# VHH binders against Deoxyribodipyrimidine photo-lyase (PHR), part 25

Target 1, 134 residues: Deoxyribodipyrimidine photo-lyase (PHR), of Oryza sativa subsp. japonica (Rice) (q6f6a2r38to171)
Amino acid sequence: GPVVYWMLRDQRLADNWALLHAAGLAAASASPLAVAFALFPRPFLLSARRRQLGFLLRGLRRLAADAAARHLPFFLFTGGPAEIPALVRRLGASTLVADFSPLRPVREALDAVVGDLRREAPGVAVHQVDAHNV
Below, E stands for the ipSAE of ESMFold2; O stands for the ipSAE of OpenDDE; V2 stands for 0.75 times the mean of E and O plus 0.25 times the DockQ between their complexes.

## First folded at step 14 (VHH; framework vhh_7qbe_3)

Design aa8 (from y5 with G26E Y52S; at its last look DockQ between E and O 0.12; V2 from the best seeds 0.00; counts 0 for: pae E 11.8 > 2, placed apart)
Fold by OpenDDE, look of step 14:
Structure aa8 (fold): chain B 134 residues (1-134), chain A 115 residues (1-115)
Amino acid sequence: as target 1 above (134 residues)
Amino acid sequence: QLQLVESGGGLVQAGGSLRLSCTASEFTFDMGWFRQGPGKEREFVASISWDSGSTYYADSVKGRFTISRDNAKNTLYLQMNSLKSEDTAVYYCAADWGLSEEDYWGKGTRVTVSS
């Protein structure tokens, strides 16, 4: 099945080690690669200044455009990280790759998603990659 | 580049109804409607939050206008009921105002309410 890269920290396609890792896995298994991004709901976003939200938005638009240019399937979820397991199941993904974030809410979300997959999709491999320390 | 395209404007009699649509080429956070009447400044009409779906209305349109959005289609709607002559204006779709150095606006759709 496809490899899904859940982008948690590095909102770019170039020089993204987690994405490169996912791409390598996909190539090795002759499977498709997809990228997923989940917007965290409030109040997490409300803790950031409005300008910071603007930067996030512009970054996502650029990311989507880059993905499209590379013919890389890109899934954006506005309902939060809880939508990731459903995507994995819907695509019949064999592997979920997620990069590391130092933010506690992000880490908790990752743990919740991993827990869900372990229960509902135990055959799915999960890789956590520290994109900044590889 | 983000593009907003409005549609649905036209001529309608007072007391009538009209439904506007706005399609965004990309994902947006906040979306809303503004309007500019003849000889008037552009004014806020309604907005809807992307995350909570919270809606906000100008006092002049409360109870008559309803804003909604379909996130799957990146489309914004404005249902306008009980239209008045003072509602005559060019209606603009806006996105992510105040979040970026550049506000994103559509070209507008004209609504004319006749007595």
Scores: ipSAE 0.147, ipTM 0.520, lowest interface PAE 2.3, mean pLDDT 88
Fold by ESMFold2, look of step 14:
Structure aa8 (fold): chain B 134 residues (1-134), chain A 115 residues (1-115)
Amino acid sequence: as target 1 above (134 residues)
Amino acid sequence: QLQLVESGGGLVQAGGSLRLSCTASEFTFDMGWFRQGPGKEREFVASISWDSGSTYYADSVKGRFTISRDNAKNTLYLQMNSLKSEDTAVYYCAADWGLSEEDYWGKGTRVTVSS
């Protein structure tokens, strides 16, 4: 089934090792590839975070346009990481590839997503790689 | 274009309660409430993040007002308890959906607190 790349930190299609890994898995099994980005909850104070969120969303809009030009399905979610298992199930994905991150909120989100998948889609393989090649 | 429609304003006695609603025509990121009292400048009241994970309140309303949202209905709420005459104002809904640097505003709903 399809391979889903869960883009967590690296918002680019070029020179993205996690994306390359996901594409390789998809090619090896003759399966489709899709990209998903789910916004993590962030504090919002009027004046304090609006500029930062605006820059992020403009970047994601550019990325979505680039993906569309390449006929690569791209999913943006505002409901947070909990939307990833539903996407995986909806697409019938065989593999989820996620960016590596040492940050506690990201690790907790990944653990929650993995837990959901083990309960609801136990056949899905999960790979965690570093998109930055750091 | 995003549209914001407030409702729930009206006349209420001091010590009473009122709940304001603001319905957005599309999904919004962070939302908040501002108010402008007679002869005063517009001031911040409360805000809430798009995922309801963070809420912020002006000191003047802390402990009395509660902001919440229902993303399935694209609706923002402000529960106002223990109302004081100083809370009399036009209350404005504001939203940031991140596609522009401009905030979006409703036309306001009037709240009058009498003795």
Scores: ipSAE 0.000, ipTM 0.142, lowest interface PAE 11.8, mean pLDDT 78
ESMFold2 (binder alone), look of step 14: mean pLDDT 81; pTM 0.829

## First folded at step 16 (VHH; framework vhh_7qbe_3)

Design bb1 (from x1 with D30S D51N S54R Y99F Y104S; at its last look DockQ between E and O 0.37; V2 from the best seeds 0.00; counts 0 for: pae E 11.3 > 2, grease 26.7 > 24.2, SAP .731 > .668)
Fold by OpenDDE, look of step 16:
Structure bb1 (fold): chain B 134 residues (1-134), chain A 115 residues (1-115)
Amino acid sequence: as target 1 above (134 residues)
Amino acid sequence: QLQLVESGGGLVQAGGSLRLSCTASGFTFSMGWFRQGPGKEREFVASISWNYGRTYYADSVKGRFTISRDNAKNTLYLQMNSLKSEDTAVYYCAADWGFSEEDSWGKGTRVTVSS
């Protein structure tokens, strides 16, 4: 099945080691690669300043454009990380790759997603890549 | 900044149909239609998401209006059937609203439904 890269920290395609890792896995298994980004729900997102949200959005626009240019499926979820397991299952993904984030809410979200997959999709491999410590 | 250009508005008789289009100058995560009738506040009409094409409609237009998009063309459509006088309004194309100040709006296209 496809490989899903859940983009948590490095909001870029270039020089993204987690993405490269995911791409390698996808290539090795002749499977499609997809990138997912989830906007965190309130109150996390609510606490962000308007300018910060604007900056985020602009970045995501560029990211999406880059993905499109590379024919890389890009999934944006505004409902938060809780939508990631559903994507994984819908795509029949064999692997979820996530990069590391030092932010506690992000780590908690990752744990929750992994927990869900362990319960509902135990066959899905989960790779966490810390690109900043490689 | 993202530019939105609406088209397709005009005069139509009640019961008639009209198709609106909105072309975006770039990528959008979500697009939708709003409208503002005479003496009324701007109201939500329909929206469609990027990834799954999930659609949402105001109750007043459910079953009559259909929103769709062509991602390759960055174009949003609103097929309006069974039009009523109450549908008379300036219809605005919107993109990525709710994302702080980065939301974008078109200049609007006027739809007039005559009895």
Scores: ipSAE 0.039, ipTM 0.322, lowest interface PAE 4.7, mean pLDDT 86
Fold by ESMFold2, look of step 16:
Structure bb1 (fold): chain B 134 residues (1-134), chain A 115 residues (1-115)
Amino acid sequence: as target 1 above (134 residues)
Amino acid sequence: QLQLVESGGGLVQAGGSLRLSCTASGFTFSMGWFRQGPGKEREFVASISWNYGRTYYADSVKGRFTISRDNAKNTLYLQMNSLKSEDTAVYYCAADWGFSEEDSWGKGTRVTVSS
């Protein structure tokens, strides 16, 4: 089934090691590739300043346009990381590829998503990639 | 230059229903409704994400209001049922609020619930 790349840290389509890994998995199994980004809910983002969040959102709008130009399905969620398991199930995905992040709130969100997938979609392979070590 | 245009406001009897619409001129991550009653602060009503339709509601409207979104028409809806006098307000469509110093807001549509 499709490979879903959950973009957590590297918000670019070029020179993105985790995206290249996900694309390789999709190609090897002759499966579609999709990209997903889920914004953390406001309580989990309380330490970020409003201007910094505004720059993030503008960057994500550009990213969505770039993905559209490449005919790469791109899913942007504003309800937080909990929306990722539902996307995986809706698409019938076989694999979830996720960035690594040293930030505790991000690691906790990833662990929760993986836990939900293990309970509700146990056949889905999960690959966590440290894009900053490549 | 994101533009938001509301419509559908009006006068309605208590217990009645009304449907608000808002059309956006471009892509948004989140859309929602806020309202401001006479002499009150603007307050959150409901919101919906761009895809998968995850929704959020203020406690005061849960079970009575339903938010939905037609991405093909870039249009946000609010179905308001079982209206109460406390729902009288100007209703504002908003996109991506609270993430930048320059939030996008519509001009509002007035809803009046009469006894």
Scores: ipSAE 0.006, ipTM 0.192, lowest interface PAE 11.3, mean pLDDT 77
ESMFold2 (binder alone), look of step 16: mean pLDDT 83; pTM 0.847

Design bb2 (from x1 with D30Y D51N S54K Y99L Y104S; at its last look DockQ between E and O 0.15; V2 from the best seeds 0.00; counts 0 for: pae E 11.1 > 2, grease 28.5 > 24.2, SAP .901 > .668, placed apart)
Fold by ESMFold2, look of step 16:
Structure bb2 (fold): chain B 134 residues (1-134), chain A 115 residues (1-115)
Amino acid sequence: as target 1 above (134 residues)
Amino acid sequence: QLQLVESGGGLVQAGGSLRLSCTASGFTFYMGWFRQGPGKEREFVASISWNYGKTYYADSVKGRFTISRDNAKNTLYLQMNSLKSEDTAVYYCAADWGLSEEDSWGKGTRVTVSS
């Protein structure tokens, strides 16, 4: 089934080690590749950090245009990380590749997503890529 | 470069309904509605993501307003029911707001709720 790369840190298609890993897994299994990004909804929509949000959204707009140019399916969710298990099930994905991050909010989100997948789609492999531990 | 064109505003009696529309000229991750009432700052009303993600509403409109999107028409809708005088405002369509002032907002459509 498809390989889903859950983009958490590196918001680019070029020189992205976690994406390269996901692409390698997809190629090795002759499976499609898709990219997903999930925004945290409450702080995102109502945050006092409006300028930081603007910078993020501008980057994501560019990323989506780049993905479209490469015919790479790109899924952006504004409902937060809980949308990732639903995407995995909807696509019939066999693998989820996620960035590794030591940041507590990201680790908690990943743990919740993995827990959901263990309950609802136990056959899905989960790979964490530590592209920043060199 | 993104163009947003609103329509559907007008005068309506309290308790009545209106449906706003906004057509986008290109791909958007995220569309929504903001409004600015007399003497007030622009405030968030509702949003919907490009995919089948969740919708989000300001507390003041939950249960009365419904946001939706028609991908075939590249059009965003806001169904406004049980309108109150405090809903009187210029309603602005927005997409991917925070990226660029010129790229993110429509011209606005006026909604006046009379009693």
Scores: ipSAE 0.006, ipTM 0.198, lowest interface PAE 11.1, mean pLDDT 77
Fold by OpenDDE, look of step 16:
Structure bb2 (fold): chain B 134 residues (1-134), chain A 115 residues (1-115)
Amino acid sequence: as target 1 above (134 residues)
Amino acid sequence: QLQLVESGGGLVQAGGSLRLSCTASGFTFYMGWFRQGPGKEREFVASISWNYGKTYYADSVKGRFTISRDNAKNTLYLQMNSLKSEDTAVYYCAADWGLSEEDSWGKGTRVTVSS
């Protein structure tokens, strides 16, 4: 099945070690690669200024454009990380790759997603890549 | 800033068809159509998501309207069939509404359905 890279920290395709890892896995299994990004729900976003959100969205637009240019499927979820397991199951993904974020809400979200997959899709491999410690 | 330009509006007889287009100056996560009839508030018509191309329709247009998009052209379409007088409105193209200040709206295109 496809490999899904859940982008949690680095909003870029270039020099993204987690993505490279995911791409390697995808290539090794001759499977498609997809990138997913989830906007965190409130209160995480509530604490951010509108300008900050604008900045985030502009970055995501660029990211999406880059993905499109590379013919890389890009999935954006505005409902939050809770949508990630559904994507994984929908795609019949064999592997979820996620990068590391030092932010506690992000880490908690990751744990929740992993927990869900362990319950509902135990066959899915989960890889966590700490790009900043590589 | 993202620019949206609608086209395709006009006068059409009841029961007729019309196809609207909206060209975006760049990538959008989701796009949709809204409309504002005379003396009415702006209302949702249809939307299409980026992820799956999933479409959503207002109950009033289900079965008659079809929303689609061409990602390569950054263009959104609204095929309107079996038009009714109550469909008369200025139709607005929208992108990423509800996402802070990054939402965008077109200037609108007028659709008039005569009985």
Scores: ipSAE 0.026, ipTM 0.406, lowest interface PAE 2.8, mean pLDDT 87
ESMFold2 (binder alone), look of step 16: mean pLDDT 83; pTM 0.849

Design bb3 (from x1 with D30T W50Y D51N Y52W S54K Y99F Y104S; at its last look DockQ between E and O 0.72; V2 from the best seeds 0.00; counts 0 for: pae E 5.9 > 2, grease 28.3 > 24.2, SAP .759 > .668)
Fold by ESMFold2, look of step 16:
Structure bb3 (fold): chain B 134 residues (1-134), chain A 115 residues (1-115)
Amino acid sequence: as target 1 above (134 residues)
Amino acid sequence: QLQLVESGGGLVQAGGSLRLSCTASGFTFTMGWFRQGPGKEREFVASISYNWGKTYYADSVKGRFTISRDNAKNTLYLQMNSLKSEDTAVYYCAADWGFSEEDSWGKGTRVTVSS
């Protein structure tokens, strides 16, 4: 089934080792690749200044446009990381590749997503890699 | 810089129909319609997400209005049926609101419903 790359830290298609790893997995299994970004819930977003949110949106739009030009499906979720298991199930994905982040809230979100997948889609492989190197 | 251009507004009798369109100059994740009647605050009408095409409607328009989008054309539609005088407003196309107002709103198209 499809490989999903969950972009957590680096919001770019170039020089992204986690994306390269996910693309390699997809190619090796002749499976599609998709990229997902999940915004943390509104309480997390409200801690960010309004100008920073505007820069984030414009960056995500550019990233999505670049992905579309390369025929790479891109998903943005505003309901937070809990949307990732639903995407994995909806796509019938065989693999989730998660970007590494040193931030504790992000690590806790990843742990929760992995726990959900172990209950609801136990056949899905989960790889955690660093977008800076792999 | 994202640009949103609305069209399709006009004068219609109560019970009639109109279809609004909005073309975005670039990629959007969520698109929707808001409206502002005379002397009122802008209120949410309907939205549709890029992911899965999930739709949401204000209670006042459920069953009468249908939102849709064509992602290949970056175009949003609002089919408005069974129009009432209370639907008279300037209708604004919006995208990805909640991030920055500078990237969120069109200039609006006027809908007038006469009885």
Scores: ipSAE 0.076, ipTM 0.501, lowest interface PAE 5.9, mean pLDDT 81
Fold by OpenDDE, look of step 16:
Structure bb3 (fold): chain B 134 residues (1-134), chain A 115 residues (1-115)
Amino acid sequence: as target 1 above (134 residues)
Amino acid sequence: QLQLVESGGGLVQAGGSLRLSCTASGFTFTMGWFRQGPGKEREFVASISYNWGKTYYADSVKGRFTISRDNAKNTLYLQMNSLKSEDTAVYYCAADWGFSEEDSWGKGTRVTVSS
């Protein structure tokens, strides 16, 4: 099945080691690669200033454009990380790759997603890549 | 900044059909249609996400209107069937509303449904 890269920290395609890792896995299994980004729900998002959200959106637009240019499926979820397991299952993904974030809410979200997959999709491999400690 | 350009508006008889288009100058995550009728506030009509093409409709247009998009062309469509006089409004294309101040709106296209 496809490989899903859940982008948590590095909002870029270039020089993204987690993405490269995911791409390698996808290539090795002759499977499609997809990138997912999830906006965090409130209150995490609520605490963000409008300018910060604007900055985020602009970055995401660039990211999406880059993905499109590379024919890389890109999924943006505004409902939060909780939508990631559904994507994984819907795609019949064999692997979820996520990068590392030092932010506690992000880590907690990752744990929750992994927990869900372990319960609902135990066959899905989960890889966490810490690109900053490579 | 993202520009949105609507087209396809016009005069149509009740029960008729009309197809609106909106072309975006760039990539958008969410696109949708809003409308503002005479003496009324702007209201939501329909939206479609980039992901899976998930659609949402106002109750007043469900079953009659169909929203779709061509991501390759950055174009949004609104197929309006079984039009009613109540559908008379300026229809606005919108993109990525709710994201800070980065939401974008078109200038609108007028739809007039005559009885």
Scores: ipSAE 0.024, ipTM 0.394, lowest interface PAE 3.1, mean pLDDT 87
ESMFold2 (binder alone), look of step 16: mean pLDDT 83; pTM 0.846

Design bb4 (from x1 with D30N D51N Y99M; at its last look DockQ between E and O 0.07; V2 from the best seeds 0.00; counts 0 for: pae E 10.9 > 2, grease 26.3 > 24.2, placed apart)
Fold by OpenDDE, look of step 16:
Structure bb4 (fold): chain B 134 residues (1-134), chain A 115 residues (1-115)
Amino acid sequence: as target 1 above (134 residues)
Amino acid sequence: QLQLVESGGGLVQAGGSLRLSCTASGFTFNMGWFRQGPGKEREFVASISWNYGSTYYADSVKGRFTISRDNAKNTLYLQMNSLKSEDTAVYYCAADWGMSEEDYWGKGTRVTVSS
């Protein structure tokens, strides 16, 4: 099945070690690669200023454009990380790759997603890549 | 700032067809068409999502209208078949609604269906 890279911290395609890891897995199994990004729900977003949110969205637009140019499926979820397990299941993904974020809400979201997959899709491999400690 | 430019509007007889286009100045996630008829409020017509390319249509246009997009060209299309007088409206292209504090809209293109 496809490999899904859940982008949590490094909002870029170039020099993204987690993405490279995911790409390697995908290539090894001749499977498609997809990137997912989830906007965090409130109150996490409420703590961000409008300008910060604007900056984030502009960055995501550019990122999505880059992904499109590379024919890399890019999934943006505005409902939050809770949508990630559904994507994984929908795609029949064999592996979820996620990078590491030091932010507690992000880590909690990751744990929740992993927990969901462990319960609902135990066959899915989960890889966590800490690119900043590599 | 994202710019949207609609084109393709015009006068068409009932039962006829028309194809609208919307060119975006850059990449967008969600794109769709809205319309505002005379004396009516702006209403949803159709949308196409980024994630799965899923299309959604207002009940009033289902089976007659087809929305599509070319991401390489940053262009959105609306194929309108079996047009009715009730379809007369200014059609607006919209992008990324609900994602930011500001929705992006074009200036609109007028479609007039004569009976």
Scores: ipSAE 0.057, ipTM 0.435, lowest interface PAE 3.0, mean pLDDT 87
Fold by ESMFold2, look of step 16:
Structure bb4 (fold): chain B 134 residues (1-134), chain A 115 residues (1-115)
Amino acid sequence: as target 1 above (134 residues)
Amino acid sequence: QLQLVESGGGLVQAGGSLRLSCTASGFTFNMGWFRQGPGKEREFVASISWNYGSTYYADSVKGRFTISRDNAKNTLYLQMNSLKSEDTAVYYCAADWGMSEEDYWGKGTRVTVSS
């Protein structure tokens, strides 16, 4: 089934080692590739720094346009990391590839996503890529 | 320019129900409801994401209020049940278009809950 790349830190389509790794996995299994980005909840509508969030969302909009030009499915979620397991199930994905991040909230979100997948889609492989050591 | 138009506010008895709506004039990512009671700061009530319809609620309204959206009509709803006098406020629809630093807000609709 499809390979999903969960974009966390490296928000670009070019020179993205984790994306390249996900594309390699998809090619090796003759499977489709999709990219997903999930904003953490609350920052947008509760106590978020509006200016910085607005710049991020505008950049993600440009990324989505770039992905469309390359015929690469791109999914933007503003409801947080909990939306990633639902996408994996909807697409029938076989693999989730995620960036490495040293930040505790991101690591905790990844652990929660992996836990949900183990419960509801236990056959899905999860790969974590540390692009800064490549 | 994105426009948000709220409707459905009014006077209602405590324990009653009211449904607010907000129609957007164009594409929106996230939408939500905020409220401002007399002499208080504006506070978050509920929000709903563009993707998959994930919902979030303030603790004070959880279980009583339900947010939903109809993407075909660009319309956001807030069903308010078991209303309390503390829910008296001006309710504002809010949205992000993803291209502006300014928050997009409606004019607000007044909800008054009588005891």
Scores: ipSAE 0.006, ipTM 0.145, lowest interface PAE 10.9, mean pLDDT 77
ESMFold2 (binder alone), look of step 16: mean pLDDT 84; pTM 0.852

Design bb5 (from x1 with D51N S54R Y104S; at its last look DockQ between E and O 0.24; V2 from the best seeds 0.00; counts 0 for: pae E 10.7 > 2, grease 26.6 > 24.2)
Fold by OpenDDE, look of step 16:
Structure bb5 (fold): chain B 134 residues (1-134), chain A 115 residues (1-115)
Amino acid sequence: as target 1 above (134 residues)
Amino acid sequence: QLQLVESGGGLVQAGGSLRLSCTASGFTFDMGWFRQGPGKEREFVASISWNYGRTYYADSVKGRFTISRDNAKNTLYLQMNSLKSEDTAVYYCAADWGYSEEDSWGKGTRVTVSS
């Protein structure tokens, strides 16, 4: 099945070690690669400054453009990380790759998603990549 | 830069319906419709957020207009029912207003409601 890279921290395709890892896995198994990004629900974003949200927007637009240019399937979820397990199952993904974020809400979301997959899709491999410690 | 393109405007009789569309060139947090009637200032009509699709409406259009969006298509819709002459205006699609320099506006589509 496809490999899904859940982008949590680095909103870029270039110089993204987690993505490279996911791409390697996909290539090794001759499987498609997809990237997923989930916007976090309130109040996480409510606490962010307008400038920060603007920065996020610009980054996402660039990311989407880059993905399109590379013909890389890109899934943007506005309902939050809770949509990630459903994507994984819908795609019949064999592997979920996620990068690491130091933000506690992100880490909690990751744990929740992983927990869901462990229960509902135990056959899915989960790789957590700490790109900043590499 | 984000581009917004409106469509669906036209002439319609009072009591009629019209559906506007707005296509964005990329992802947006918030999208909305504004309008500017003859001799009037631009006013808010409706908005829909990315977060749970929360909708907001001006009092003047509540119960008659419905805003929706297809995030997969980056498209915003405005279903306008029970149109009135006072709904006559150029309708503008807007995105991400209030987020610093990220504000984006379309060129507008004209809606004319005849009595």
Scores: ipSAE 0.052, ipTM 0.440, lowest interface PAE 2.6, mean pLDDT 87
Fold by ESMFold2, look of step 16:
Order: structure tokens, then C-alpha cells, then sequence
Structure bb5 (fold): chain B 134 residues (1-134), chain A 115 residues (1-115)
């Protein structure tokens, strides 16, 4: 089934090691590749500066256009990380590739998503690109 | 520039229903509804993300209002059921609010709930 790359930190399609890893997995299994980005819910985002958030949104619009030009399926969620398990199930994905992030709210969301997948879709492989410490 | 056009407002009896719509002229990430009642400040009502996103509701409308969107038509909907006189307001469609360079607001559509 498809490989889903859950983009957590780098908002680019070029020079993105985690994306390259996900693409390699998809190619090795002759499976489709899709990219997903889940922006945190607005209450969490209120802790960030408005200018910085505007930069993020403009970057995500550009990224969506770049993905379309490359015919790369791109799923952009502005609700939150809880949407990722549902996408994985809907696509019948075999693998989820995620960036590792040291930012505590992102790390906690990642742990929750992984926990949900282990319970409800145990056959889905999860790869965290930036090291795994057991 | 992104344009937002609301429609569907009108006069309705308490307990009744209305469906509001808002058409956007281009791509948006978040869309939502705000309202301003007589003599009140503008307040958040509901929001929804672009793709498989979550919905968020103000406590005062939860269980009675349902927000949805049709990305193919760039259209946002608000199904308003079990309307109360307290829901009387001008309802505004908004996109990507809170980011000064990206904020877009409609001109509003008036909802009046009589009883």
C-alpha cells in the first residue's frame, strides 16, 4: 500500500532527507507516495507570533503548488495531527514516515499518532527519520 | 486578492433552521464563521480546515450548528439548527484570519431569529 510522508518540520520538496527516504521506500515496494502536513489547531498556534504564522501559511500554499506541479499527492490539514491516522487508514497505507521533532507539543502529538496506529492499524510500519532511541 | 461572499441569511422563527454559504475566489487553508450580535463584539462561531481537517465550534453553538466545506467549489457552509433569539447577528465568513497579510473577511449576511 502507499507510503505516507508526514512532514513535520521542513516545508520543502528539495533537499529533504525524510522525503527522500520515504520516496525510496515507495520505489522499493513499487507503491505510491503521498505527502501530508498537519498544522496544529488554532488554539496552539495562538502562542506563535502572527508574522511567523503568516510566513508558514504562505510557505504551505507554495508547497502545495510545487507538489501539484510534480504530480505528487499532497494532503494539507489545518486541524491537527489527529487527522493523520485517518488518512493512513483511508489510503490503505503500508508505511508512515515521520520527521523527528524535539519540540515538545509536536513530539507529544507524534507519540499519540503512533499509539493510535499501533492500536487500530498495527500492520502499518512507522519510520521516524531523525533517529529512534528505542 | 481573496474575495469571500456570504449568502443565506434571513428571517427565521425560533427553533427553525438556516443554511449559510460562503464562496471564496481562491485557495484557502482555514475557513470559518464569526458573528456580531446587536450591541456585542464580534465572536467566533465555527471553523474547518481545508483537507480532512477538524472542525471547531464555540460552546454556544455546539450540537446545533454544523460547519462543512466543498473544496471543489471553494464554498463553506454553516447549517444552523434549533435557532434561538441569541443567534441573531450579522454572520461573517473568514479565511486564514489572524495573519495580517492573509486575513480575508466577507461583508456579512444578516440572520434574524424572531419569536
Amino acid sequence: as target 1 above (134 residues)
Amino acid sequence: QLQLVESGGGLVQAGGSLRLSCTASGFTFDMGWFRQGPGKEREFVASISWNYGRTYYADSVKGRFTISRDNAKNTLYLQMNSLKSEDTAVYYCAADWGYSEEDSWGKGTRVTVSS
Scores: ipSAE 0.005, ipTM 0.203, lowest interface PAE 10.7, mean pLDDT 77
ESMFold2 (binder alone), look of step 16: mean pLDDT 83; pTM 0.849

